# Ledger of designs, part 1: VH-VL binders against p14386

No score or structure here was measured in a lab: all are predicted.

Target 1, 262 residues: p14386
Amino acid sequence: ASTQAQKALETFERFLASLDLESYQQKYRPIKTVEQDLPRELNPLPDLYEHYWKALEDNPSFLGFEEFFDHWWEKRLRPLDEFIRKYFWGCSYAFVRLGLEARLYRTAVSIWTQFHFCYRWNASCELPLEAAPELDAQGIDALIHTSGSSTGIQIKKETYRSEAKSENRFLRKQRGTALIEIPYTLQTPEELEEKAKRARVNGETYRLWAKVAHHLDRLENGFVIFRESYVKSIELFLQKNAPTLSGLIRWDRVAQEALTAP
Structure headers, positions and changes below count from the first letter of each chain, unless a header shows other numbers; antibody chains aren't numbered by Kabat.
ipSAE, averaged over its two directions, is called F for ESMFold2-Fast, E for ESMFold2 and O for OpenDDE. V2 adds 0.75 times the mean of E and O to 0.25 times the DockQ between the complexes of E and O.
[cut] stands for letters that were removed.

## First folded at step 1 (VH-VL; framework fv_dargistotug)

Design d1
Fold by ESMFold2-Fast, scan of step 1:
Structure d1 (fold): chain C 262 residues (1-262), chain A 118 residues (1-118), chain B 106 residues (1-106)
Amino acid sequence: as target 1 above (262 residues)
Amino acid sequence: QVQLVQSGSELKKPGASVKVSCKASGYTFTSYAMNWVRQAPGQGLEWMGWINTNTGNPTYAQGFTGRFVFSLDTSVSTAYLQISSLKAEDTAVYYCARLGYDWYFDLWGQGTLVTVSS
Amino acid sequence: DIQLTQSPSFLSASVGDRVTITCRASQGISSYLAWYQQKPGKAPKLLIYAASTLQSGVPSRFSGSGSGTEFTLTISSLQPEDFATYYCQQLNSYPTFGGGTKVEIK
């Protein structure tokens, strides 16, 4: 809504549009990522938030991924030493570095998508949104403040998996709060409709993801972003239903009930 | 301040065993891997392997399996190299070395000369 | 394993001379190369790590350069205490050492 928020969104979208996604996909696709759990000292989230979220007001441009990765690596030489000595001794450092680079790229892309939702929200919606790396510890990506209450936000990439039985940390800690899954997909509506037609199982799920895809847009390089109409539909859903919302509002309910503006 | 102190020189007959010690001081022993490096008379440096000081798990370089055993006593911050069934070709100075920050051997023991002769 | 070829194996020099030692790796090791100095009867001492980073307390006359497969150690003005054997070492995988370069007084 503010001129500053709109400028921030435009600056971030310019950055996203500048990414060479095709080259990155080709570079990292054949690489088996490092799958060992990263210790706290190697968590890239604080760096991603500091550079791509908090720094926007006084920095008119963002680092590309490879430059960001180099800075992260150089900042963390000592904890990287301990990690590699423990799990990858005897492996080429070039091999381990490339594996970590591929892993951080996947994390960065996911985080940039989450940040785009937040930037789009701030530019288009009236309800306040809070995003901070500390929220990750609670199992949420953002917090939206409604009249007298707060709703947790999880940005949810296309999935066909059975849900985990364990309740989310945010919901366990705070009785009566709501957590909403915000769905997105990298597939086009046309691709998903074709999969739905050919499917012997998951046909209706493919069709529901196609509906989600209709509410998304793409930058020139193919990066998927949230439309203004998408976040406004979510805001309207929250304004209308917030007093009665509690627990997990799963992505399929959001797609069916909240994403109503074509 | 920080140092590695090794046991004194040994003169052994072929077929005997030797146990070399390397005592660390001035730093947290279990935070850094301990490496062993050998140098035969008039020859260059040869890496023998390392031991994880936290887990006690040893890794041996090719050619140093079987007769060579790395071990620890964390209660006294000491690493050990044991060589069994000594041969004349085992005659060398044996060094312990710490793998420090930035993946390099930043701290070395003074060396232990093991001489194997009849 | 990665082989390191060090050249020359021996050189004679005088105090004040510029000394250059080369280390060549059998495969790319990025910048994961160290240089050590060893005096007769003593343990090796770390001089340079990450190909070009001077270890704390080492005189500025020592410098390192290179990346990938070709690396160089330079002593800009040789001092009496610099007469020693110098070794390169890679740590991109399990450590291996070069054959050493003995720097002797003329």
Scores: ipSAE 0.005, ipTM 0.399, lowest interface PAE 11.7, mean pLDDT 86

Design d2
Fold by ESMFold2-Fast, scan of step 1:
Structure d2 (fold): chain C 262 residues (1-262), chain A 119 residues (1-119), chain B 106 residues (1-106)
Amino acid sequence: as target 1 above (262 residues)
Amino acid sequence: QVQLVQSGSELKKPGASVKVSCKASGYTFTSYAMNWVRQAPGQGLEWMGWINTNTGNPTYAQGFTGRFVFSLDTSVSTAYLQISSLKAEDTAVYYCARSGWLYDAFDIWGQGTLVTVSS
Amino acid sequence: DIQLTQSPSFLSASVGDRVTITCRASQGISSYLAWYQQKPGKAPKLLIYAASTLQSGVPSRFSGSGSGTEFTLTISSLQPEDFATYYCQQLNSYPTFGGGTKVEIK
């Protein structure tokens, strides 16, 4: 790992640890989400990459969420006015702004978790990783390069729903490669094991999520992060299996076969 | 390793039935659709249909309704093709092949099962 | 049902030759086209999907092009192991295959 990559990870983790997650959750949890799809002009992803995905040499400056939201809003006054006029003509401006703030917060938290995986990978692993906002259009979060091939990465929050592979654009256009779901959960192993014991229909799934949780860590404020051993386990899995990997490697297979620290 | 292994060749009389198996290994069986493809001797490839391995719902190409049945045993990661009331024109190699649902190409194929209908 | 017409049906070539096979669809299929190689007595092998994307592990001498209704598979420098039958397949609706192109040694 490089000294620069290690410093970038440490800086990003200090930023994550500084977030008042409980305050933000209490503020935004009761706010009904804006369900209308955002037009491409309002997509916050490029801004999230610009402010939170930078090399240390670029002197990463991590804005707090409210500062980030204010800067995003001020840069998009015209398309925001168009969007609000079209979908929320009868609502107060303040009400709609708070709804969009809550939506962007939920997006930011997901993207920060994704970025932590990438920062941890660059600090700990030898296989090259590429992350860029353009990859989102392909349905992937990152791309890891092995000898002679590339594997798509999709960070996958705890779910009990099945999803059709045919909906993923990367697999359709890059089918000779594999797409690996990288699972994470906000619940503790203890919580998940207790749910597994009480579950009627999802008991085994809760146990697999408990296994995933055992490979994760938490910052002082509760923000879930990826351990060094987690990304090294994924790297070993890729090195061992890359020549034969194709298609979607679902989170449950990753939990069963990859997440076993040597 | 990811592979599909099919049952051995079958020799049947007209009017009999046959059940071909296709056992998957090395991947999550229910995450991929299973397709069936027929190839008559010296002829090209003909798609017969597919089965959703998560729901068990089959879809048949127009020429393969009635006598052809796709089924699954998910406990052993195996798909089956059953052909009833066999005719001489059913003589062919039958392949299973996986896809990631509707629009994906077939990346992994079984080795094929020769079904011969004669006499 | 979408029909695919491959041309030529048969082609004789020598090692080192550039080989081009065409596939024409009866209606627009965007880029939902795959190419397969089949050797005698073997199952087909996926070469190209999404009209132009090379399957992992397939030699770079194979390439695909086209969109809509006209597609081509090109082998830039034919090798001894490339003598086989090649099939196109559309995936825009219920899958259908072309009639195949047999590439034989001259």
Scores: ipSAE 0.000, ipTM 0.368, lowest interface PAE 21.9, mean pLDDT 84

Design d3
Fold by ESMFold2-Fast, scan of step 1:
Formats: sequence, C-alpha cells, structure tokens
Structure d3 (fold): chain C 262 residues (1-262), chain A 120 residues (1-120), chain B 106 residues (1-106)
Amino acid sequence: as target 1 above (262 residues)
Amino acid sequence: QVQLVQSGSELKKPGASVKVSCKASGYTFTSYAMNWVRQAPGQGLEWMGWINTNTGNPTYAQGFTGRFVFSLDTSVSTAYLQISSLKAEDTAVYYCARDLWFGELYFDYWGQGTLVTVSS
Amino acid sequence: DIQLTQSPSFLSASVGDRVTITCRASQGISSYLAWYQQKPGKAPKLLIYAASTLQSGVPSRFSGSGSGTEFTLTISSLQPEDFATYYCQQLNSYPTFGGGTKVEIK
C-alpha cells in the first residue's frame, strides 16, 4: 500500500487498457502456435520482466506488443537463427516469424495478467510480495511473505481438469511450504452461471468459476484484471491460515474458502 | 540474375575509417540475410556477423563488436560495413554474402570482395 | 566457438585423381556443414550444403559425406579447373570456417 505502488498499478492498467485486444485476437487466432519448446536462450520471460515489471520505477513506460516482439527478436538473433535452422528448415522466414509472434503474444497476455496480480497486491496489501524471473525456475510466479513463512503463488487460468496429486517443482524442493493457485477466468459470471445451469457434468465447477469471475474486473477493452477485494481476500486467508498451510492449495479451495466476500 | 556488387578497394592510414557497400539485385532484398566475411592476406575465411535485412538489426561475431558497424539502405537494396579507428590488422578482403534466413541456410551468393589496406 | 580442423592443409594431385579432404568439428554439428571452393583472387563459391547436398550448377564429381563430427569432401576425378582452396563451414551455431585445404594440380 504505497503511493508509488498505486501509481505503478494505475500506469500498468492504462497500458493494458490501450491494447487492441480484438485486433490481436483476429490476427493471431488463425496462426498455429510454434509448439516446439523454446530453448533457454529464447525464453521471453526475462524480456517480459524487463519491459513490464517496473514496480520500483517512478514513471514507468510500457512497450506495445509489436515493439516488445521486435526488441525480443533483436536481442535473440543468434539463438533464433540456431532454433530456426534446427526446427524450421524449409519454412519461409515470414511464416516462422509470425508463428513465434503469435506464441509470444499468448505468453505475454498470461504474463501481463500475472503482473497485474502483483501490481494490485503491492498497491492494496500489507504482506510483502516478491516477483522475479528466477522464481519461474522454481515453479512459481511469486512469493508472499507472512511472519516467519513464505507462500508460493501460481496464477491459474480457468481449468476443468480434476485435481492431480502430483507435486510441482517448488513443493518438491521446499518441504513444509504452501503453494496457492490464484484463479482467474476470461468468461463473465453470466456466461459461467448459464453454463452451470445447462451442465450435465461440471456444473459445480462452472459455479465455482462464476464465483471467481465475480471477484474479477475488466478494463474497457475487455482485459481481465484482479479487484482490490480479490487480493485483500487472499491476504486475509493467508494471515489466518499460513502457519497451518502446506502443499498445494488448489484453485477450487481458494475459490471456496478465500474468495468468500461478494 | 542474383548479384552482389561491392565498392572498390580502399587504401587507408591507421586511425581512419572506411565504409564498404554491397548492392544487391535480382531478388527481394528483405527475404535474405546479409553476412560479412573477411579474409586477411594469406589467411582463411572469418565470419564477422550478419544483418537482418527485414528488421535492420545486426549480430556481430566475437571480436567484431565496437569498431565494426553493419547497416542497410533498403530503398537501394544496399548493405554497408563501416570500420572505425582502422588498425594494420584490419587489412583484408571483405566479402558480403547472402544466406537464406532459414530453409537451406548457406552462403549461396557472394560479392566480389573489397580489399581494404591499412598502412602508414 | 565450434572449431573446424581440415586435413590436409595442402595437397598436389594429377588430373583424374580422386581427392578427399576431411573436416573435423570440436563438437557435434549433425549435418550442418557446407563446403566452399575459392580460386585465387575470387570470392568463395558454395559447393555443398547440409553435409551432402550438391548446390545447383556444381559438377557431379563433387560429393560430401559425414555427420556429427567427421566430414569429407570428395572430388572423384580431378580436373584442371579444380585448382583452388576448399573450406568447410559449420551452420550449427555462429558460423565458423575450417583453415582451408589448398589443392594444387600437378
């Protein structure tokens, strides 16, 4: 809750609101994503942090997506050439570049949503939050610090898969810690409530996602963001429960137990 | 017909600068990367780096950062190599060479070379 | 940097001879290797790419083979116009060239 953090959030939200999401979706929707795993040298995450995680800057400016993609491409010419030589021999330059552009756009959108949670947290909550590209190697998006403990954070887009008992990398390495999934959905509460009414299976899951959606907001262009009440609900949950939390706190438990205020 | 035509030979004193040009014709300039390769007298071939003709962004091999600058003028399909603060060890024939950005990725067409001699 | 070592550095052969030049990489480069011919005072000319694919317009007496770390260029029946220096080049990372093999026709 600082003036600087509030201004950083407001500036980032102005950037998000400026994105022409419909034009990007129309442009990239028909483009098949490059499905080959990117090598370490092509990981866009450090560049996304460089250009979009600026919580400590007094007057940050954010690149548009096309400018971001051009800068990423410029910094990666050698590893891009190596990657393309290895996996896209015989493809046209324009075809592969557009495929990578579409892939990076999809990655950027999810990372911008993740960063919005972090900016909102810093502007609204008292518990310290740590965000850094190194945390991705640990299998988490952020760390929230309570008295004497830390909780891993993973921002989780809408899913209908049943809970798996497999342990993620952070939990395997950090016994006695908790990892909390922070759910979000691109669907409206109305869409999800209608799906729940008509569902023959997953009806309760649709209702839980509708509950999640009630705690989210949208910018004028439709970009989904986290409400102040959302992060405050998570903070209260952590303050009350952190000493007893361990292992994976899955999104449905978060929706049921943490997101209780309308 | 694909052609790469380079500027003429240069004789320079140490500390001077030189700008070599490479004019492309017979193909879409921005569809192929342009590379620079040098060959010192009696020596082998040494790749200096390349420039993305679509974006204008250069990549330099180790040892060719700082004094060496790759640039383009896409309106005339020409690539340039500029060398500043010339040293005697810069004496070499400098070649431009086209490669397909990807696909077959090899130096299929070369300029005729520009001899740069640095002597006092 | 990937180092390419060519052998021999120099050879003399008669017209009609079979000539073999070798190129060894300091690490695996799969088939990402090209061969070039350079005549005195001229720019290099691409002969072979992808280790074994003959460039259009190159005589069929030239052939390439190998993968991983060991590669060969073979001229099955040497002709007078084959007097030149031959270079291998890897494409698996930043391009590097071998030291060259000078072929002199007796």
Scores: ipSAE 0.000, ipTM 0.394, lowest interface PAE 14.3, mean pLDDT 85

Design d4
Fold by ESMFold2-Fast, scan of step 1:
Order: C-alpha cells, then structure tokens, then sequence
Structure d4 (fold): chain C 262 residues (1-262), chain A 120 residues (1-120), chain B 106 residues (1-106)
C-alpha cells in the first residue's frame, strides 16, 4: 500500500461519486442497445484502461462518460463506418450511434467497478496485482501474484445462471492455476433478503448474495464500491490457500469461505 | 454544389501569427468532419489533424500540437486554422478538406489552398 | 504512424501508355486506402477510395486494386490531362499520405 496508490484510489472514488448516475440511467435505460458483437477494432477496453487505469501521472483527472465516448468514437470513424454499413445498412447513422453510446455506458460502469477493486487492492493489500487490457484476452480481469504463483481474478456481477463446465481461457491455457470470482451486487442486503423470503427456488442463492452485499459500500450517488475489509479478506484467503488452489473458485465459495463477517 | 473557399495568401515574418479560414457551402456544415492538410513547396501532402464540426473538438497529428489551433464558427459555416509563433518551416500551402460519408469517409472536397510564406 | 511508400517517385510516359503506381503500407490497412490526383497549383482530387471504388465523375481508365499492405493505381490509357502527381492515403488509423508519384510526359 503506497501513498501514491491511496491517492489514486481517493481520486478515482471522487470521480465515481461525481457521476450523475440517475441522469445516465434515465437517458440510457429506454434506449435499445446495439446487440451485435463488437469487432476487435471497436473494443473499448484499451481506451477505458488508458483513461481510467493509467492515471498515475502528475495531477491525474478522469474524463466524464460523454467526453470518453466522443473520444472513442472520433478515433474509430472508419471501423465504425464499416461496422454500421455491415450490420445496419440503410439505418440512420445517428440512431446506431445512440445505441452504441448506451452500450458503452453499460460497459464503462462494469469496468469502473472492476477498476475500483484494483485501486482498492493496490491501496490496501501487499500482494502485487497486475491489471491490463491484454489480460481480457485470457478471460480474466486481473492477476494477483503470490510467492511462486499467480491467481487470475474475474469480477462477477450478481448472477443466477448455471455456467457450462467448459473452462475459462486462462484455466485452459495455464493448467494447475486458479481463477477466483470476485462477487458484487447492485442490490441492498434488505432487497436480497426479501427476495430470499419470497423465492420458491434459489432462496439460498439470494441469501448468499445478501451476504456479499453486506461486505460492499456505496458512494453518495449510489455507486457500489469494495470495502477495504473485502479486499483484505480476499488477500488472507489467497495467502492461506494459494498453494492448494486450482481451477475455478466460484463466487459462492468465495462468499462463504473468503468474505469474513465484520 | 459543395464548395470549400479559403482565405487569400499570407506573407508573414517569423514569430507572427496567421489565421486561415475555410468557408463551406452547399451542405450541412456540422454533419461532416473538416481536415487540415499542408504541403511545403515541392513536397508531399501532410495531414495535420481534423475537427469535429458538431462538437468543435479538434484532433492534431503528432507534429502539430502547441502552435496550431483548429476552430469553427458554425454560424457562418467556417473552419479556421491558426498558427502562432510562425517559423520558416511553416511555409506551405494549407488545405481544408471535408471527410465525406458518401466517399467512404475519405476527403471528397478540398479548399483551393492558402499559401502561407514565412520569411524575413 | 502508418508509413506509406510509393513507387516509383517519378515516371515518364506517353499518351496511350498503361501506367501503374504502387503504394506499400508499413502494416496491414485492409482496404482503407485512397488515391488522389494533384495538378500543379491545384488542390488534390479524390480518384479512388476503399482501395478500388471509383469516385463519381472520375474516368473509367482509372482503377485501384490491392488489400492489406500492397496497393496499385492503374491508368489503362494515359491521356494528356493525366500528367500530375498521384498520392495514396490510408484511413485505417490517423491519416497519412504516401510521398507521391510524379507522372511526366516523355
């Protein structure tokens, strides 16, 4: 934990707290998003890393979402024209642009949550963390280094879907390594407890997500962030278990075994 | 009929400033990006950057940061290139060029060029 | 920056000749290449875009081909009005131009 890392976290949290989430939700929720898969050339991850992760320069500042989207669009006019003409031939250019704007906003919110975990980790923990857009090609969000080994991490938003047994790319390419799912939810513990009480199925899963929610905080505008105690709990779990960990460590195991009650 | 009409030639001393204009007509000015391209005497074409005519945001090529400023006056459909602290190496013909959707976003219409000569 | 190299830099030809000009990119640019014609004292004129699409109003004797890193502009039967300098330009990233090919009368 360095003074520089603590300052970076504080600056990033100030940025997150400045977002007018209610206005963005009102603007983008009614807009149907472009569902067509984006080609590699349109991947916003490198730009999100450039503007929101590589902020260790003197007097760092973060772009607001609309400025970020304009910058991304302006750099990619030709791949965007190709994409639009291939999949939206005969459609209004402006309509497609609005759909992509809504899509990139949803991606940005998810990535900002992932970056908060990384900023919090660097400010609070001793184990080195590596985060870079290249790691997304391996199917992970970051890599945590322990003595003599590395553990992949994947930030996992609340889900009730059953995943196939097919392995993540990182696990397939690096046999004997571990991938740990880091759970988060946008719902409150109270909301999740009510869902558990009403559920005919998945009641236990709702209660488990309520436990996850208990270990999270919120900024003034409602943006969900990771507590210092959350990342320290994960660090202790990795220090204690890393030599024996292999394969996928699912979010439910993390919630039960890694997240310690306050 | 699309037209881009640029201001007349300029003769300046080193250290002076110049402002070149490019007036567009025959199309919706704010729907097409404007690019700036220079050509030194006897040399090839060099892209300087572009400006989003809807937002006013300029993007400069690596060699054209600092002394070069792209701006707009949308009320008169005009783009501007301002060069401060002129150097002899800035002697060139400066072109504005529209980025045309109808032509694959390539430069489909060009201004006639403005010769800027910097000499003592 | 993506570098574009044109060859030849200079070419002498007669009316009726078939002329070919090449443009090589330092990295793959798919089909994001255009060709421009420039006569002395005049602005460049777009001839071909997207490597092979002829601009409206340009004579059919002009054609473009290629993809990736190697591109060619061909004039099937050179006319007196075709003596000019020709430039390639890429749009796969921020625009860059080739050094130009000057086509002069023999």
Amino acid sequence: as target 1 above (262 residues)
Amino acid sequence: QVQLVQSGSELKKPGASVKVSCKASGYTFTSYAMNWVRQAPGQGLEWMGWINTNTGNPTYAQGFTGRFVFSLDTSVSTAYLQISSLKAEDTAVYYCAREGYESGWYFDYWGQGTLVTVSS
Amino acid sequence: DIQLTQSPSFLSASVGDRVTITCRASQGISSYLAWYQQKPGKAPKLLIYAASTLQSGVPSRFSGSGSGTEFTLTISSLQPEDFATYYCQQLNSYPTFGGGTKVEIK
Scores: ipSAE 0.015, ipTM 0.404, lowest interface PAE 7.4, mean pLDDT 86

Design d5
Fold by ESMFold2-Fast, scan of step 1:
Structure d5 (fold): chain C 262 residues (1-262), chain A 121 residues (1-121), chain B 106 residues (1-106)
Amino acid sequence: as target 1 above (262 residues)
Amino acid sequence: QVQLVQSGSELKKPGASVKVSCKASGYTFTSYAMNWVRQAPGQGLEWMGWINTNTGNPTYAQGFTGRFVFSLDTSVSTAYLQISSLKAEDTAVYYCARDYVWGSYEYFDYWGQGTLVTVSS
Amino acid sequence: DIQLTQSPSFLSASVGDRVTITCRASQGISSYLAWYQQKPGKAPKLLIYAASTLQSGVPSRFSGSGSGTEFTLTISSLQPEDFATYYCQQLNSYPTFGGGTKVEIK
């Protein structure tokens, strides 16, 4: 961990703490998200990386969400007009714009959580981490390099779905490598323990998510972030076990084997 | 019962090499990393590095690169420390110690009895 | 690297005494600190890990406290078998040890 990486993390956390999450929740909660698939030209990932991952190369601050959305909209006017004309002919321009704004906000929140893991990793851990928008095409969020090997990272929000039958793209392309799911939840340990007590099904799953929640921190505005001890747990797990790990290391195994504290 | 048994004391001339062994028993050797720690006469403990017993990949502390080599023979559950081009300042008791990992925490739960390496003209 | 300073480096005590040893880190190490006991001619023995968690088989008279940069090891009632050198160790980055505290009989 470098002084520059620590400074980057602190700057990013200050940005996250400045977000008016209550205001955004009120604004976007009632808005139906646009369900039509976005064409490549409207994929917000490259813009999110430009403004929130690479911004500190030339700029010491991060754009607020509304500024980011306005900037993205203006840069994408031509493909946006084509998309709106094709799928929302006769709809109010303002209505469609608000729907896309809500969609991009939900994407941004997920990506900011992913970026926080990466910033925290770079500030706290010794193993090199690679993050780039090109990795999304491979089905991963980041790569962590161990001696002689690399492990794929996928940030995994709380879920109760059964394990997917389809093989991940990264695992299909690189046999013998590992993909590790990095779990997080927006619920508190107390909320999850109460749900476990009242659950008719999924009680043990709620308890396991409560365990995950114990390893997370929360900023003053409620934004959930990864603690130093969390990423160090993952690093130690990878140092001791990679490259002998292979296949999908699912979130529940990570919670049970990597995130266990005395 | 977990045991780490090290090889006997060595007396070497400057410029010689030495290979210290640490034989593990009572647990699955490849499930725990092995650390090396030295202690010069009358001095404190100094961490030298660790080796992943599953992959064989070593990590060395600053000051212990080049002349110091960590290796394994997993078929006999043994870790080795080799020191080349011995200097008088290498005179110390060398310990192996098992690395126990618990979440983000690690600690050295079992230690070998130590191997005294004396380097004198 | 992270430096650990132990104080005192040496202390004389009697059986039944309460002994306190301090370990100070040059930067924050959260709770990533362990304590070891070493008797003359023997290998170190783990006493405490994660700053305050007692290792299985270690007598309850041993306790650890602290977080960040200041840590203490306390022996509530010193026994004859406790006369030894005690070392703190940080594991927040590559491990480093304190200089040791020798506890001897008065």
Scores: ipSAE 0.000, ipTM 0.407, lowest interface PAE 17.9, mean pLDDT 85

Design d6
Fold by ESMFold2-Fast, scan of step 1:
Structure d6 (fold): chain C 262 residues (1-262), chain A 122 residues (1-122), chain B 106 residues (1-106)
Amino acid sequence: as target 1 above (262 residues)
Amino acid sequence: QVQLVQSGSELKKPGASVKVSCKASGYTFTSYAMNWVRQAPGQGLEWMGWINTNTGNPTYAQGFTGRFVFSLDTSVSTAYLQISSLKAEDTAVYYCARVYDILTGYYAFDIWGQGTLVTVSS
Amino acid sequence: DIQLTQSPSFLSASVGDRVTITCRASQGISSYLAWYQQKPGKAPKLLIYAASTLQSGVPSRFSGSGSGTEFTLTISSLQPEDFATYYCQQLNSYPTFGGGTKVEIK
């Protein structure tokens, strides 16, 4: 926790609160995302880190999404032309550009949520956190360091599916370490509790997501953020258990064991 | 009334250059790629390449590198084909054609210019 | 490049005849195939895209079928205005055209 980290969090939250989420939803909701995997040259992650992960800067400023997308597109003209030529031959540039814009917006929202966790962690917790684009090559969003060990963090959006058919790359690479899923949901506790009440299937899962939602907050524009109490609960869980943790600690275990007090 | 209107026929000597124009109207010029297609007398259609009307970047089919240059002037919604060091074998009708995503992922050349006959004769 | 072999190169037909033209691709192109009609001295006109979808304004006597490597254009009852050269085109990669089929009056 530091004054510098508090200021970084506050500035980032002002940026998130300034986003016109309703207008973006109206614009991009009907647009199908470009589903073709982006090649290395078009990966927006380094650009998102450059423009939005500024934990060590005094008075950082953050680009709006349209400005960010324009900068990314301008810097990527050659590989974009190659990508479009290979996978979208004959499609209008307006169509492909809007499709990529919608895709980058959805990626940006996810990354901004991940960065909020990291900014909140630095402002509220004592254990050091490391976030960097090279960690994503290992399949993790951040590392949290305890004395003599580290735990991988993966920010996990609400899910009702088993997503893993193979072992996570980070865990394969570093046997004897732990990867913890940090759950979040865009639904309110009230919405999830209603779903649990009406559920023929997944009733208990809806109740767990409602519990997760109780530890989240919202900015005025509806952007979901992590509360101070959330990250402190995770820190306490790690302090008590990290020396014995190994493998994947799934979101439902985290919700049950770390987020036990709604 | 989406249209592509090309410049008039050209008669050139070997070694000369020619610049064919293709003016678009009735749609947003920079939204769709412009393609060039050649047809030698009595022969079939041959795709020459395309130009990205938003970036100006050309892509040439294997047989059309070197002497052939695609360019554009977005201020007048016009695409250009320039052929340098003309040879008798360049005698052909040259067409511009818009590629259009009629159905998402299913595209075709839906509008064509009327063609420009370039004759190279000594 | 993907090569398209079109057959026959030439056919003679009478008004009212059923005409079939085939187009074979050297590798799989799914349904990324278009058909064009070209009349003497005129630019080509799009007839069919996505192998079987009729372009707006094209008469229903024209139909396309096929997927993968073998495609057919059919004119169910040839009309006087249908005497022309027909070309297939693949758009699965850089476009290539078939050699054309000239449909001439008998």
Scores: ipSAE 0.006, ipTM 0.499, lowest interface PAE 10.1, mean pLDDT 86

Design d7
Fold by ESMFold2-Fast, scan of step 1:
Structure d7 (fold): chain C 262 residues (1-262), chain A 123 residues (1-123), chain B 106 residues (1-106)
Amino acid sequence: as target 1 above (262 residues)
Amino acid sequence: QVQLVQSGSELKKPGASVKVSCKASGYTFTSYAMNWVRQAPGQGLEWMGWINTNTGNPTYAQGFTGRFVFSLDTSVSTAYLQISSLKAEDTAVYYCARVYTYSSGTFEYFDYWGQGTLVTVSS
Amino acid sequence: DIQLTQSPSFLSASVGDRVTITCRASQGISSYLAWYQQKPGKAPKLLIYAASTLQSGVPSRFSGSGSGTEFTLTISSLQPEDFATYYCQQLNSYPTFGGGTKVEIK
């Protein structure tokens, strides 16, 4: 942890706390998102990293979402024209633009949550963390370096689905490495415990998400963030287990084994 | 410490092909994208495109599709530019340059350049 | 493509002179503008990025200013080693370079 990393975290949290989440929810909630897959040239991840991942900057500052969207649109005029012609011929320009704005907002919120994990990690932990837009193509959100090895990180929003283990791109290319899911939820522990009590099935899953929620915090506007104790618990888990970890370490194992110390 | 070293000059006939190399050292090759820039004799700089060194995906500027191919050999930290069906107007110095993309997360710029490879196309 | 127009294309100056080079973009590029120096037979060298940020190791006599569509590179007191061609580059979209400004001794 450095004073620069602590300053970056503090500045990013002030940015997150300044967001008028209720206003954005009212604006974008009724708008159907553009559901077509975005081509590589329209991927907003490089732009989100450019404007919001500033861990090495002196006195970082962060654009509001509308300014960010305008910059992304301005940089992408040619591929946007090609995309709109291909998938939205006959639709109004204003309608398609608003639909893309709503889509990018939802992506931005998710990515800001992921960046908070990384800023908090850099401010609180000793193991080096790498975050870069190129890692998304490898199927991971970040890399954490342990002695002689690296562990992939994937930030995982609340889910109730039980799925067969699928091989991620990162795991396929780097046999013997581990990919760890880092869970978060937008629900409170109280909401999740209530759901667990009323559940006929999945009650244990709701209780595990409640446990995850107990390790999260909220800013004044309601934005969910990771506690210092959360990332330190993950670091301790990796330090003790990294030589033996391989394959996908799912969120429920992380919740049970890594998030054991409040 | 960071260094980009390009292959030597080439003299080719029209219709031939050429493959220029750019070998990187002193940094993690897959952490930076590689750009190609052309400069015809007595002319200015012209961006040709870039290749993502992590994914291998190339992006070509308008005017550099078809005959131009960007590729990589990550095992030797080397990027390649191949030009097929060479024409007289391809005579130029070709530069590779890395993009300093995520170290500050804010701005892109070409911080290190290769020394250039002169390709001359004449009969 | 975004087009960059540099002016002048050529200038003659003496050691100690203040030199100003202008770069104008065909559309808004915020601060996504870099300046490069190229000496005959050599690769370009990065001088300034983000319109006004001086690259490490570049002498303080070089400075950049501007945003949006109009940008300026200034050399406050020209030195013998500064005689070169200077290029602006935008990175707001697919990169493009200005036509260059050749600075030569009077």
Scores: ipSAE 0.000, ipTM 0.378, lowest interface PAE 22.0, mean pLDDT 84

